# Ledger of designs, part 7: VH-VL binders against Nucleoside-triphosphatase THEP1

Target 1, 177 residues: Nucleoside-triphosphatase THEP1, of Natranaerobius thermophilus (b2a6v4)
Amino acid sequence: MTESNILLTGKPGIGKTTVIKRTVELLSCSSTGFYTREIKRGDPRVGFEIISLQTGERLPLAHTDFTTAEDRVGKYGVKAENLLGFLKEINEAMTSNKPQCLVIDEIGKMEFFTPGFHETVDKAFQSSYPLLATIMKKSHKFCDYLKNRGDTDVIEVTENNRDDLPEKLAKRIEEQL

## First folded at step 1 (VH-VL)

Design d09 (framework fv_diridavumab)
Fold by ESMFold2-Fast, scan of step 1:
Structure d09 (fold): chain C 177 residues (1-177), chain A 121 residues (1-121), chain B 111 residues (1-111)
Amino acid sequence: as target 1 above (177 residues)
Amino acid sequence: EVQLVESGAEVKKPGSSVKVSCKASGGTFSTYAISWVRQAPGQGPEWMGGIIPMFGTAKYAPKFQGRVTITADDFAGTVYMELSSLRSEDTAMYYCARHFYGTDYYYMDVWGKGTTVTVSS
Amino acid sequence: QSVLTQPPSVSAAPGQKVTISCSGSSSNIGSNYVSWYQQLPGTAPKLLIYENNKRPSGIPDRFSGSKSGTSATLGITGLQTGDEANYYCGTWDTSLSAGVVFGGGTKLTVL
């Protein structure tokens, strides 16, 4: 079994998303999926938005202003349904037979509220396509299952490796294509 | 390019209320928040509050708490601001202005042309 | 009183440079991004600068912004007669009742 799935973990703010974006920029193939960005009012973080790698479409996943949201994580209301269109893009990509890299940033508590998220992630890990994803460090039954898969390489992003990782990961992904 | 179209000028008596509308033309409010900002003659802008129409979430400046209500009847296009218990000091130009709540820096990239509200007896 | 302090007026000749200051506190400018707006007589404000120093599409690079500590500055180089307007700074205030706050405005006169 080859390690076709690359799973990045690390402390909040370490630069996991930056590693993903820099890696994707080095790939010769298309990338399908989404990445997450902090929403800030200057210094304070007030939420998170999800951005499509294919379309550039942006929607908030969580925000302190979502006071009527049914789902919450810490101070944030979560509008997990905003992730549905992004999951659809990933599901469609898996049936395209086109050389590509799947990207999921992040596999975490907020995203778990989205109907179909677990199923889409599980299919992505089982797919023949290379997968580049970030995952929360915290123990969770589903996260622990993903981290322990024989086809999955779990890499902790640190200050010491974050600048070198994009080139190394891009090379690995290209070799799988 | 989206434009914000505000309702027409209003002349009101003290103690009454006024309801101003803001309609998106050439676009939608689905991914944006709308703020209401007023400007009294010869004064700078003053933020009254804002709403994320997609979610029905509204925030109000403390000065207007209890007197202002911001609503979105049609998430596809119209936001309202109602100000009650009007005083002469409420005479001002009232603007609606758009910002993308996904960046949430509350900078307003598109502005309506303003609605003049005059409160006189 | 305006929460953010600006000089009431500034003036310069065409082709010159002008700067407009905006002073706040740690709960507003000190912690948050600053935006700048231009308002011509009889018109709505127009966004010139957002996130301290970024320009929207269509705003020429002779307009610039900066922030240091609890103060922000709008710079205008190559001053043109069409720049004569009121200029307002704006930011978020993170104090107990958070909201958008604006400066009192600066009238730029092109001599």
Scores: ipSAE 0.005, ipTM 0.504, lowest interface PAE 12.6, mean pLDDT 85

Design d10 (framework fv_diridavumab)
Fold by ESMFold2-Fast, scan of step 1:
Structure d10 (fold): chain C 177 residues (1-177), chain A 117 residues (1-117), chain B 111 residues (1-111)
Amino acid sequence: as target 1 above (177 residues)
Amino acid sequence: EVQLVESGAEVKKPGSSVKVSCKASGGTFSDYAISWVRQAPGQGPEWMGGIIPIFGTAKYAPKFQGRVTITADDFAGTVYMELSSLRSEDTAMYYCARDEYYGMDVWGKGTTVTVSS
Amino acid sequence: QSVLTQPPSVSAAPGQKVTISCSGSSSNIGDNYVSWYQQLPGTAPKLLIYDNDKRPSGIPDRFSGSKSGTSATLGITGLQTGDEANYYCGTWDSSLSDYYVFGGGTKLTVL
């Protein structure tokens, strides 16, 4: 199986994070990395938080209240430095001898502000560990490079496939371990 | 707030080729793809192909494979669509459009291409 | 020939409701997002709906979209004379290679 890296694309709100989480819950091995969750206060989204798959620790990645933030995406101020601890966990996992799945949700504009993010992502793609990640749909040189890798399977999450994907992806990851 | 500015009308003979340009104004081609869509008189729109300018990778509709070439010049901020072996059926309005929402949200005004003897 | 089927025309009076259907297959509408475009005479198409049911900024909530299986629907409530136009659905098709397809179009006449 040469496609050891699984990249999920899809529009915001389609459920790609739900696919990630359900896939991880079906795995018999541990998972190292993070997933992203929307912060809501009533109707509009006010921000995004990042959550550790191993510990459940969570930190804000972006928020409309981060008015003094140096980095911004749309209406959100970005505290990309909050990803540093999670990147460290992923880097440490890659030096271990324990069976596990690496998870990165999301490879996107907000995360790109984090020092070392591109390097950690590139290492994860080249690693012997199975990688399950989400990636932004919009064109970007680094994202397009990752999507076009010969060892990478790009799957678009849609309303029609999102409910069946977790079982299929979990089986593929288990077979790689 | 970006606008797409297309080149002027063309009149061509059967068997020749035409090259239409699309230039970003008030913005850049970064972070999105550019599609080419044509519309023959009295007909609906037809997608021809698209390109991701920063990567230079183009994709074409099966009907146009082998006749259409889409290229980008990121330095000048321009995308081109070249259609060869022109036929009378190629007489149409040719649009460039930005793909941001999994659909085309910003459109050029269109370039008329007339193929006649 | 269009891969996506729309009724060629629909008519209604001001203030009424209209729905425009778009029928496809599992390789296009069934597995992909649907967009809707409005084209006024002499103009380029304008995006009305994306991601099946979402509106770009500036599009009034009188316009709505929905998708069920291999079919999509555009709804227009409180019809106005300015809504008289051609309407097209559009989506990606994965059957042969990924490429975008438009419906045949529906001409809306406001009586």
Scores: ipSAE 0.000, ipTM 0.455, lowest interface PAE 16.4, mean pLDDT 83

Design d11 (framework fv_diridavumab)
Fold by ESMFold2-Fast, scan of step 1:
Structure d11 (fold): chain C 177 residues (1-177), chain A 117 residues (1-117), chain B 111 residues (1-111)
Amino acid sequence: as target 1 above (177 residues)
Amino acid sequence: EVQLVESGAEVKKPGSSVKVSCKASGGTFSSYAISWVRQAPGQGPEWMGGIIPIFGTTKYAPKFQGRVTITADDFAGTVYMELSSLRSEDTAMYYCARWDDYYMDVWGKGTTVTVSS
Amino acid sequence: QSVLTQPPSVSAAPGQKVTISCSGSSSNIGNNYVSWYQQLPGTAPKLLIYDNDKRPSGIPDRFSGSKSGTSATLGITGLQTGDEANYYCGTWDSSLSGYVVFGGGTKLTVL
């Protein structure tokens, strides 16, 4: 097939991560990579953490309490170095020759601060493994390049399709394995 | 196309500070990041740090942490690099350059900074 | 010194081919994209190659880049006297919170 990479976009809060998680739960193969989750503290949006699909390890990516962080996005200080171990897992998966699905949630502004993120993402898109990723909707040179790749299917997550997408995507990934 | 215009040459005393400016013209300021790279006479380039104004982000090379400050004035379309506690070893050409992930594609002409007593 | 290692000089005759190497480690070249810059005397560096093997608009195809493991290579074919310059590789180093690193430079002499 011509489109081995599945790239989910959509408005913030639409449920892109939920689609990723539900899709992964339906797969018979292992999944390697990470997903992002909101940190809640009375105020619903004080930060974000990254979670390994392989190990369940969780590390904060951004938080309002990171007041001295060198990297920032809006009200959040970003500890982009916390993503390094997760990128290593993805790079190692690509050389393992083990049937699996690669997962990257999200290709976005906070993650761009992480050294090696650009190269790991590009390698994942070029790999023979099925890739399931989310990407920010806003225009960005690297994001636009990824969205326009001939091997990449860009799907906008909406309230109308988010509940049906996991079954459709899981079937598609299974057929590629 | 984007052009970067740097401020004029500076001669400074050891222990003082210098502030070099870089004005972007011919493009939208918010669409790119700016790095500062210096080059001592006869030496290779050395990255000092950079700023991504649209994300409110700065990054500094470890060697310059605590001594360099990079700021942006979006209204003026200008990025500044201030280097404090100057030493004779800081004598160099200082470039600003449009920073795109791991590379710099548009460079200013450079500002000569000489540190001497 | 520089984090990335380049030979200090290379030379070849007009019309020949030359290869300039750049060696690093897993924290830089091994996990990140590589760029190459040309610097003629008295001028600012000029981007020749980005993202390992991509050329900016206006750079002729006789300049090429490649990367394998922790090493990168700049290739120049059909050498011209105007190619005499210093050449620098550059990339991101993931250690120490991340920063851009450059090679020590290679002086190309076209004899």
Scores: ipSAE 0.005, ipTM 0.456, lowest interface PAE 15.0, mean pLDDT 83

Design d12 (framework fv_diridavumab)
Fold by ESMFold2-Fast, scan of step 1:
Structure d12 (fold): chain C 177 residues (1-177), chain A 121 residues (1-121), chain B 111 residues (1-111)
Amino acid sequence: as target 1 above (177 residues)
Amino acid sequence: EVQLVESGAEVKKPGSSVKVSCKASGGTFSSYAISWVRQAPGQGPEWMGGIIPIFGTAKYAPKFQGRVTITADDFAGTVYMELSSLRSEDTAMYYCARSYKVEYGYYMDVWGKGTTVTVSS
Amino acid sequence: QSVLTQPPSVSAAPGQKVTISCSGSSSNIGNNYVSWYQQLPGTAPKLLIYDNNKRPSGIPDRFSGSKSGTSATLGITGLQTGDEANYYCGTWDSSLSAGVVFGGGTKLTVL
């Protein structure tokens, strides 16, 4: 297997973040980066927050209550600047010499509003560290570029494979370290 | 309101180096990047490179790769641009500017007043 | 030499309309949004338009921008003597991993 970058795609709500979290739990090395969690108020989804794998710091990325936000995706106002500290952690990790897995969840429209996001993602894909990331399924110039990279394995998460993926991905990442 | 304050004019000999500073006033570098753009007399602007101070990693235009170094001191609120192996063709006005790279957009909304660098023998 | 191509000059009388073109390729204008800058003699450039057609606060609506394919245009209506300046287009160029590229500039003379 030659691809060092693992890129998960799939329909919204399919369980991409669950695959990420379960994979990370199985790794013997440290993981650096962030994952995204839905913010719910009862049944409806009202926003998204980003959580650091290194520090556990949590900040909202988008929320229906962000009515004064200039950046928007659908019904959500986006505070993309909240991602800056998390991108800094990823950039710093790429200069370390310790074994680790980089995690970016998710590469999508909301995150694109953050200054430096494109550059950080490009660096992570080029890095010698294994990368585990999720990406939106929908066509987008930057996403299509990432999906077409020769060093990147694009895996669609489905109901049929999502329960088996964590063990397979963890084994693959361990073999690259 | 953020303003960018650049260091004073420089007169240099060919082969020497120049280091220009850009200090943020009225704010910090937490949410933006700083670009360096030069403009030779009678010519259009030319992007040299930029840095996002919170990340500490600089990007350079290929023409300047190996001759330019951009660094940030986030604590002091200052970004530096050092250009080495100076030639007469490096005579120009050097600007720092607050820059944004968001999705497919790149623009600079706040500019310093510029630092004149003259290279003469 | 400039990566993006602009006409070197354009002129019109007060109250008239002008358009300034900016031509590039698929790696720059074709793939990225365009910004426009106004530069009065002896001053730093000033942002007029970003993301193809958006105006910063304080820029009059007589300035407009558009983009089609690998070209962009800056429109100025109701010309005033204070509009006499150099105008530059700018965008990101993905082919070089080089970053920002600019046009050579267009000198607007208000007759």
Scores: ipSAE 0.005, ipTM 0.520, lowest interface PAE 11.1, mean pLDDT 85

Design d13 (framework fv_diridavumab)
Fold by ESMFold2-Fast, scan of step 1:
Structure d13 (fold): chain C 177 residues (1-177), chain A 122 residues (1-122), chain B 111 residues (1-111)
Amino acid sequence: as target 1 above (177 residues)
Amino acid sequence: EVQLVESGAEVKKPGSSVKVSCKASGGTFSSYAISWVRQAPGQGPEWMGGIIPIFGTAKYAPKFQGRVTITADDFAGTVYMELSSLRSEDTAMYYCARGTTYRITYYYMDVWGKGTTVTVSS
Amino acid sequence: QSVLTQPPSVSAAPGQKVTISCSGSSSNIGNNYVSWYQQLPGTAPKLLIYDNNKRPSGIPDRFSGSKSGTSATLGITGLQTGDEANYYCGTWDSSLSAGYVFGGGTKLTVL
């Protein structure tokens, strides 16, 4: 079995999302899914937003101003429901017959609050489409299961490889399509 | 505060189909999974399948695959379960239940409807 | 037969404590979170415990859960007459296709 699923891990702030974005820019096919971006107010980070690769639609996933949110991670209130439409795009993509790369940034604690996230991720890993995703480094039952799949390649993003990784990943994804 | 309201009791002939509905009241389905669970008289609950309305993707227990269809009308806030080729052992109370998916899908159901009785004659 | 095995009954007096076991395999309890449900006669099941040992809001701390290997346990302390009910464990089973499974149930009789 070939490794059709690519999981990027690494320390916070290492540039995992930048690797995703640069890889997608090099692909000849469409990409379906989302990436995450920090929301800044001056120097401090105040939240995270999710951005659709297909539509460019953006919604906040977490913010320090979400003081009434039921779900929290550290200082951030999490509006996990804002991820639902993005998961729907990924699920719909998996039923299409068009060549594409699935993108999930990130498989992590904030996203786990979203209903259907685990199911969508599991289906994406089982799909015939190439998957490019980022995953939290911390041990977690679901994350460990994904990292140990025979069809999955786990790559740690570091200072030494982050600039070269996009070209290598794009080539690999193109070979699968 | 969300309540799940199932359609009324049904009496059916063997070999026919039944379609029951589940409607959200005081809230919405779109941010949750909805499971269908049945319970035959004197027996424990049995999971039939579920759907996440916003995705429209249903999952079925192997025992019911091919005989059960679960659909959602997210705009109307209604989920349906249709069971075909009815047999006497399908006589049971049928519940819809809100399944949280913060973990692997359908690990637990935190809000339950009151249930609807389906009786297959004979 | 149920995939998850529970004792069919358990009994104790008011104020005492009981434990209800739930036994499965690596494909269900061993690799997944366990929930517990209480069902009073003529009512729908009610969630008591989720994620092995967590309580929903409104569930008193007399109810507790634990998991070890392929088995889970529901503990009830300070038994009250109102605790008399059927109790079911539940979890995800990955062995066939992903699906939720319940235990066979345990009838708790108080006094």
Scores: ipSAE 0.005, ipTM 0.491, lowest interface PAE 12.7, mean pLDDT 84

Design d14 (framework fv_diridavumab)
Fold by ESMFold2-Fast, scan of step 1:
Structure d14 (fold): chain C 177 residues (1-177), chain A 120 residues (1-120), chain B 111 residues (1-111)
Amino acid sequence: as target 1 above (177 residues)
Amino acid sequence: EVQLVESGAEVKKPGSSVKVSCKASGGTFSSYAISWVRQAPGQGPEWMGGIIPIFGTAKYAPKFQGRVTITADDFAGTVYMELSSLRSEDTAMYYCARKGYSYRYYMDVWGKGTTVTVSS
Amino acid sequence: QSVLTQPPSVSAAPGQKVTISCSGSSSNIGNNYVSWYQQLPGTAPKLLIYDNNKRPSGIPDRFSGSKSGTSATLGITGLQTGDEANYYCGTWDSSLSAYVVFGGGTKLTVL
């Protein structure tokens, strides 16, 4: 069975998002979805923002300043509702008739607070489009299900492979289009 | 249809720096790679470097590493190229160009070019 | 300095055909796609061929590209006076970290 879904895992800070960004840079087709970037003030990490690959729209997903947020992960308040528009973009892309790659960075605890996230991810994995996503290492029923899918290739990003992965993944995705 | 609009001609003295801009008109370039390519009189094109505005990471040709800085203001839809420690050999036409971000690396949309003259 | 080698000039009469070569190595043309650019006097370069042999919308079928081993060629048939220009090949070079490299150019004269 052809593995059309690529899941990147690895230790925090290993460069999973960099591999995603570098891979997308090499694709000739459009990419739809989002990637996550740290918000820093000097050395301390104060939050995370989500950025649309199609539009460049940015919204904070989590921040230490979100002190009144109902949902929390560690020191961060989470505004998971800010992910809703990005999920809509991914769902709309799946009805498109043009070559494209779907991108989800990251499938993780902060994102799980967003209504419709599990459903959108599951649809993306079942879609005919190539999917490039990052996923948290920690055990979780939904993550374990995704990692064990027969149509999914789980690749651990390491110091030894992270610089070579973007070209290999881009070629693989291009060959599926 | 996207057009790339470059800033006006510059005349600079040796040892100074120059900063030229490239703005998208009639569309956006946030997710496209934007390259800077220069062409000295009577010479072929030289790729200087490029950036994808939404990622903010620039890549530079070895010849220009250390002297060139490429930045993006994604909100303003503008990409900049700054070249420092100018020499007479830096006199050239400077183009911004939209680069396909596949490993094919072709340039499909070009600005009209900005003339930079380095003279005393 | 140009990494890819092209003949400095070629010439032919109107209606004839001409071939412009571009020679590289395994690290550039041998492993990567080739593009071609046309530059009319006083203008920016214009994409003519991409992915070795594909034409952008609006480029006449008189222009064609091919690649064999570490060399690429641009073919122009039915030459017109408006084809007088400089032609440049371009590709990606994996060995140099330069990533985008161009040929030195070929000046086409239609006599």
Scores: ipSAE 0.006, ipTM 0.488, lowest interface PAE 13.7, mean pLDDT 84

Design d15 (framework fv_diridavumab)
Fold by ESMFold2-Fast, scan of step 1:
Structure d15 (fold): chain C 177 residues (1-177), chain A 121 residues (1-121), chain B 111 residues (1-111)
Amino acid sequence: as target 1 above (177 residues)
Amino acid sequence: EVQLVESGAEVKKPGSSVKVSCKASGGTFSSYAISWVRQAPGQGPEWMGGIIPIFGTAKYAPKFQGRVTITADDFAGTVYMELSSLRSEDTAMYYCAREPGIYWDYYMDVWGKGTTVTVSS
Amino acid sequence: QSVLTQPPSVSAAPGQKVTISCSGSSSNIGNNYVSWYQQLPGTAPKLLIYDNNKRPSGIPDRFSGSKSGTSATLGITGLQTGDEANYYCGTWDSSLSGGYVFGGGTKLTVL
């Protein structure tokens, strides 16, 4: 297999972000991009924030308290502009000559509101850098396009494989570098 | 009901290093992050860094980057903070504190009692 | 030198109300949750308020928090002598490298 792009899918709460973080920790190269953290208060989710893998910078992406937000997904108001700086970091990384892994967690409805998101994601998939990303399971034209690319491997995260995936994915990414 | 138990007071020479431990009592580190916060006499608290033990992911404040190392020993249920190249201004109370959940949070809900570190000649 | 600015001291009599401010920027308070910590002499800080305005179990209703723009406020009503302490705001700072930052602290004296 010569697929350089790894897309993790699976049911909400299965542990896709945990697989991403554990995989990144096992890499000998640097990682550029972001992961998404659920903001919970007990069992109900009240929001999501995005966190830089390079800097630890975090910004809220969506929250139930964002009642005046123009963009919404379900009960959440979305501050899509907060993703702009993270997309800039990914775009700048793609012009770098140093070995690194690109990380995008998640390719989903909330992120689609951000200007330039589709363009940055498409460029990342076309790049020579290994890409590790999570993607929503539901059908969507852009997501289906990404899943059906010949250079892309779609892996469903399950309770059965989630603990073993980080080691396997890290080895695969290292082989590409 | 989690309590954080820190190691005993330390007196160190300038230029040496100190390693402080923080052990979870009444629970384990598997479901939360641990931050290290210091407080010099008469000063406010200063965040040094932290670790998410189940991921092994550590973050450091820029002021301490290169001098501080935070590690976790999951088997012992203990988090360590090592500070090197000690100077007199490192004399402070050093606290470990818990952030709830498996990701970084914006608050620290359980605090250790603190470890006094004195740097003297 | 503190990234978050607090008044150094406030004073009030028992039963009165006091308000403590905390001022930051868009990279910290403006885009992140604010917490408040109480520190009695000789003790570790104790969480009073998290997520801008929420109280942990055991914290009385007399303590309240709010956030507007790049500023946060801690309110204490019905002041008691046991409230004499230093109070610190804290939040995540999203600037380069990231990290948690505390305010310089406010010494509350109950006269």
Scores: ipSAE 0.000, ipTM 0.471, lowest interface PAE 14.4, mean pLDDT 84

Design d16 (framework fv_diridavumab)
Fold by ESMFold2-Fast, scan of step 1:
Structure d16 (fold): chain C 177 residues (1-177), chain A 120 residues (1-120), chain B 111 residues (1-111)
Amino acid sequence: as target 1 above (177 residues)
Amino acid sequence: EVQLVESGAEVKKPGSSVKVSCKASGGTFSSYGISWVRQAPGQGPEWMGGIIPIFGTAKYAPKFQGRVTITADDFAGTVYMELSSLRSEDTAMYYCAKYEDLFSYYMDVWGKGTTVTVSS
Amino acid sequence: QSVLTQPPSVSAAPGQKVTISCSGSSSNIGNNYVSWYQQLPGTAPKLLIYENNKRPSGIPDRFSGSKSGTSATLGITGLQTGDEANYYCGTWDSSLSAGYVFGGGTKLTVL
């Protein structure tokens, strides 16, 4: 079984999203999916937004100002429905037969509130397309299942490897296409 | 409060295709998934696949991949299951069922079933 | 063959307790929530238990579920003649080429 799925893990703030972005920039093929960015108000982190790699569209996933949200993680209210359009893009991409890399940043608690997230992630892992994703370090039933798949390579991002990983991952992804 | 209404019984010849419909009412159609489950006479249920209408992309059990197509019409509130290259062993009751899609795939609301008979 | 194994039949008298087992592997029961379905002759399956041990509205508390490792159990207390039916466990199979899977079924006879 070829390890076509790459899962990046590591401590908060280590640079997992930066590795994703720099890897994607080095690819000769298109990438489909999303990455996550912190929303800051000065120094304090007040939320997270999701950004489409295909369209550049940005929507908040979580924010301290979402005080009436039913779904919450810590101090953040979660608008999980904002991920629906991004999941649709990933699902549609898997029928295109065009060389591409699927990107999911992050497979984590906030995203789990989105209807269809589990389904889209599972489908992406089973697809013939290379998948580059970040996953939360904390133990969780779904995350543990993904980390233990035979087709999946779990890489911990550290201070020692984060600057070199993008070139190595891009080369690996290109060889799969 | 969600109800699922399936289309009527079908009698088909071997080698043909059948398309069964499942009309959903009550609740927000796009907020849940619809599975197709069949049951041959005297046998247990067998999951064929499912769709979350807002994505327009279906998932299929490996046994049926290549022969089954599941589609959704959001405007009509209807999900379709088309099974091609029919054989006598495809004779079964075909159910549509609403499912949870976040952490589990349990099916809490079921249609009454559509009988499909494949005979020459 | 079914990837989830159930005994083909079980029998008990009215008022008694019965348990129905469902055995799988790490890729299905071990990693995922288990559901139980009741099927009366000529009807669609009906959800009895979801997420291992939860009951939908309208399901009496004499039906219970549990999961340990790669096995799940459905318990029925205070058996009634109306409980005579086929019972199926079901779960997602997380292996590369699988989806939702059902057990082979258990016919409960109330004598």
Scores: ipSAE 0.000, ipTM 0.460, lowest interface PAE 15.4, mean pLDDT 84

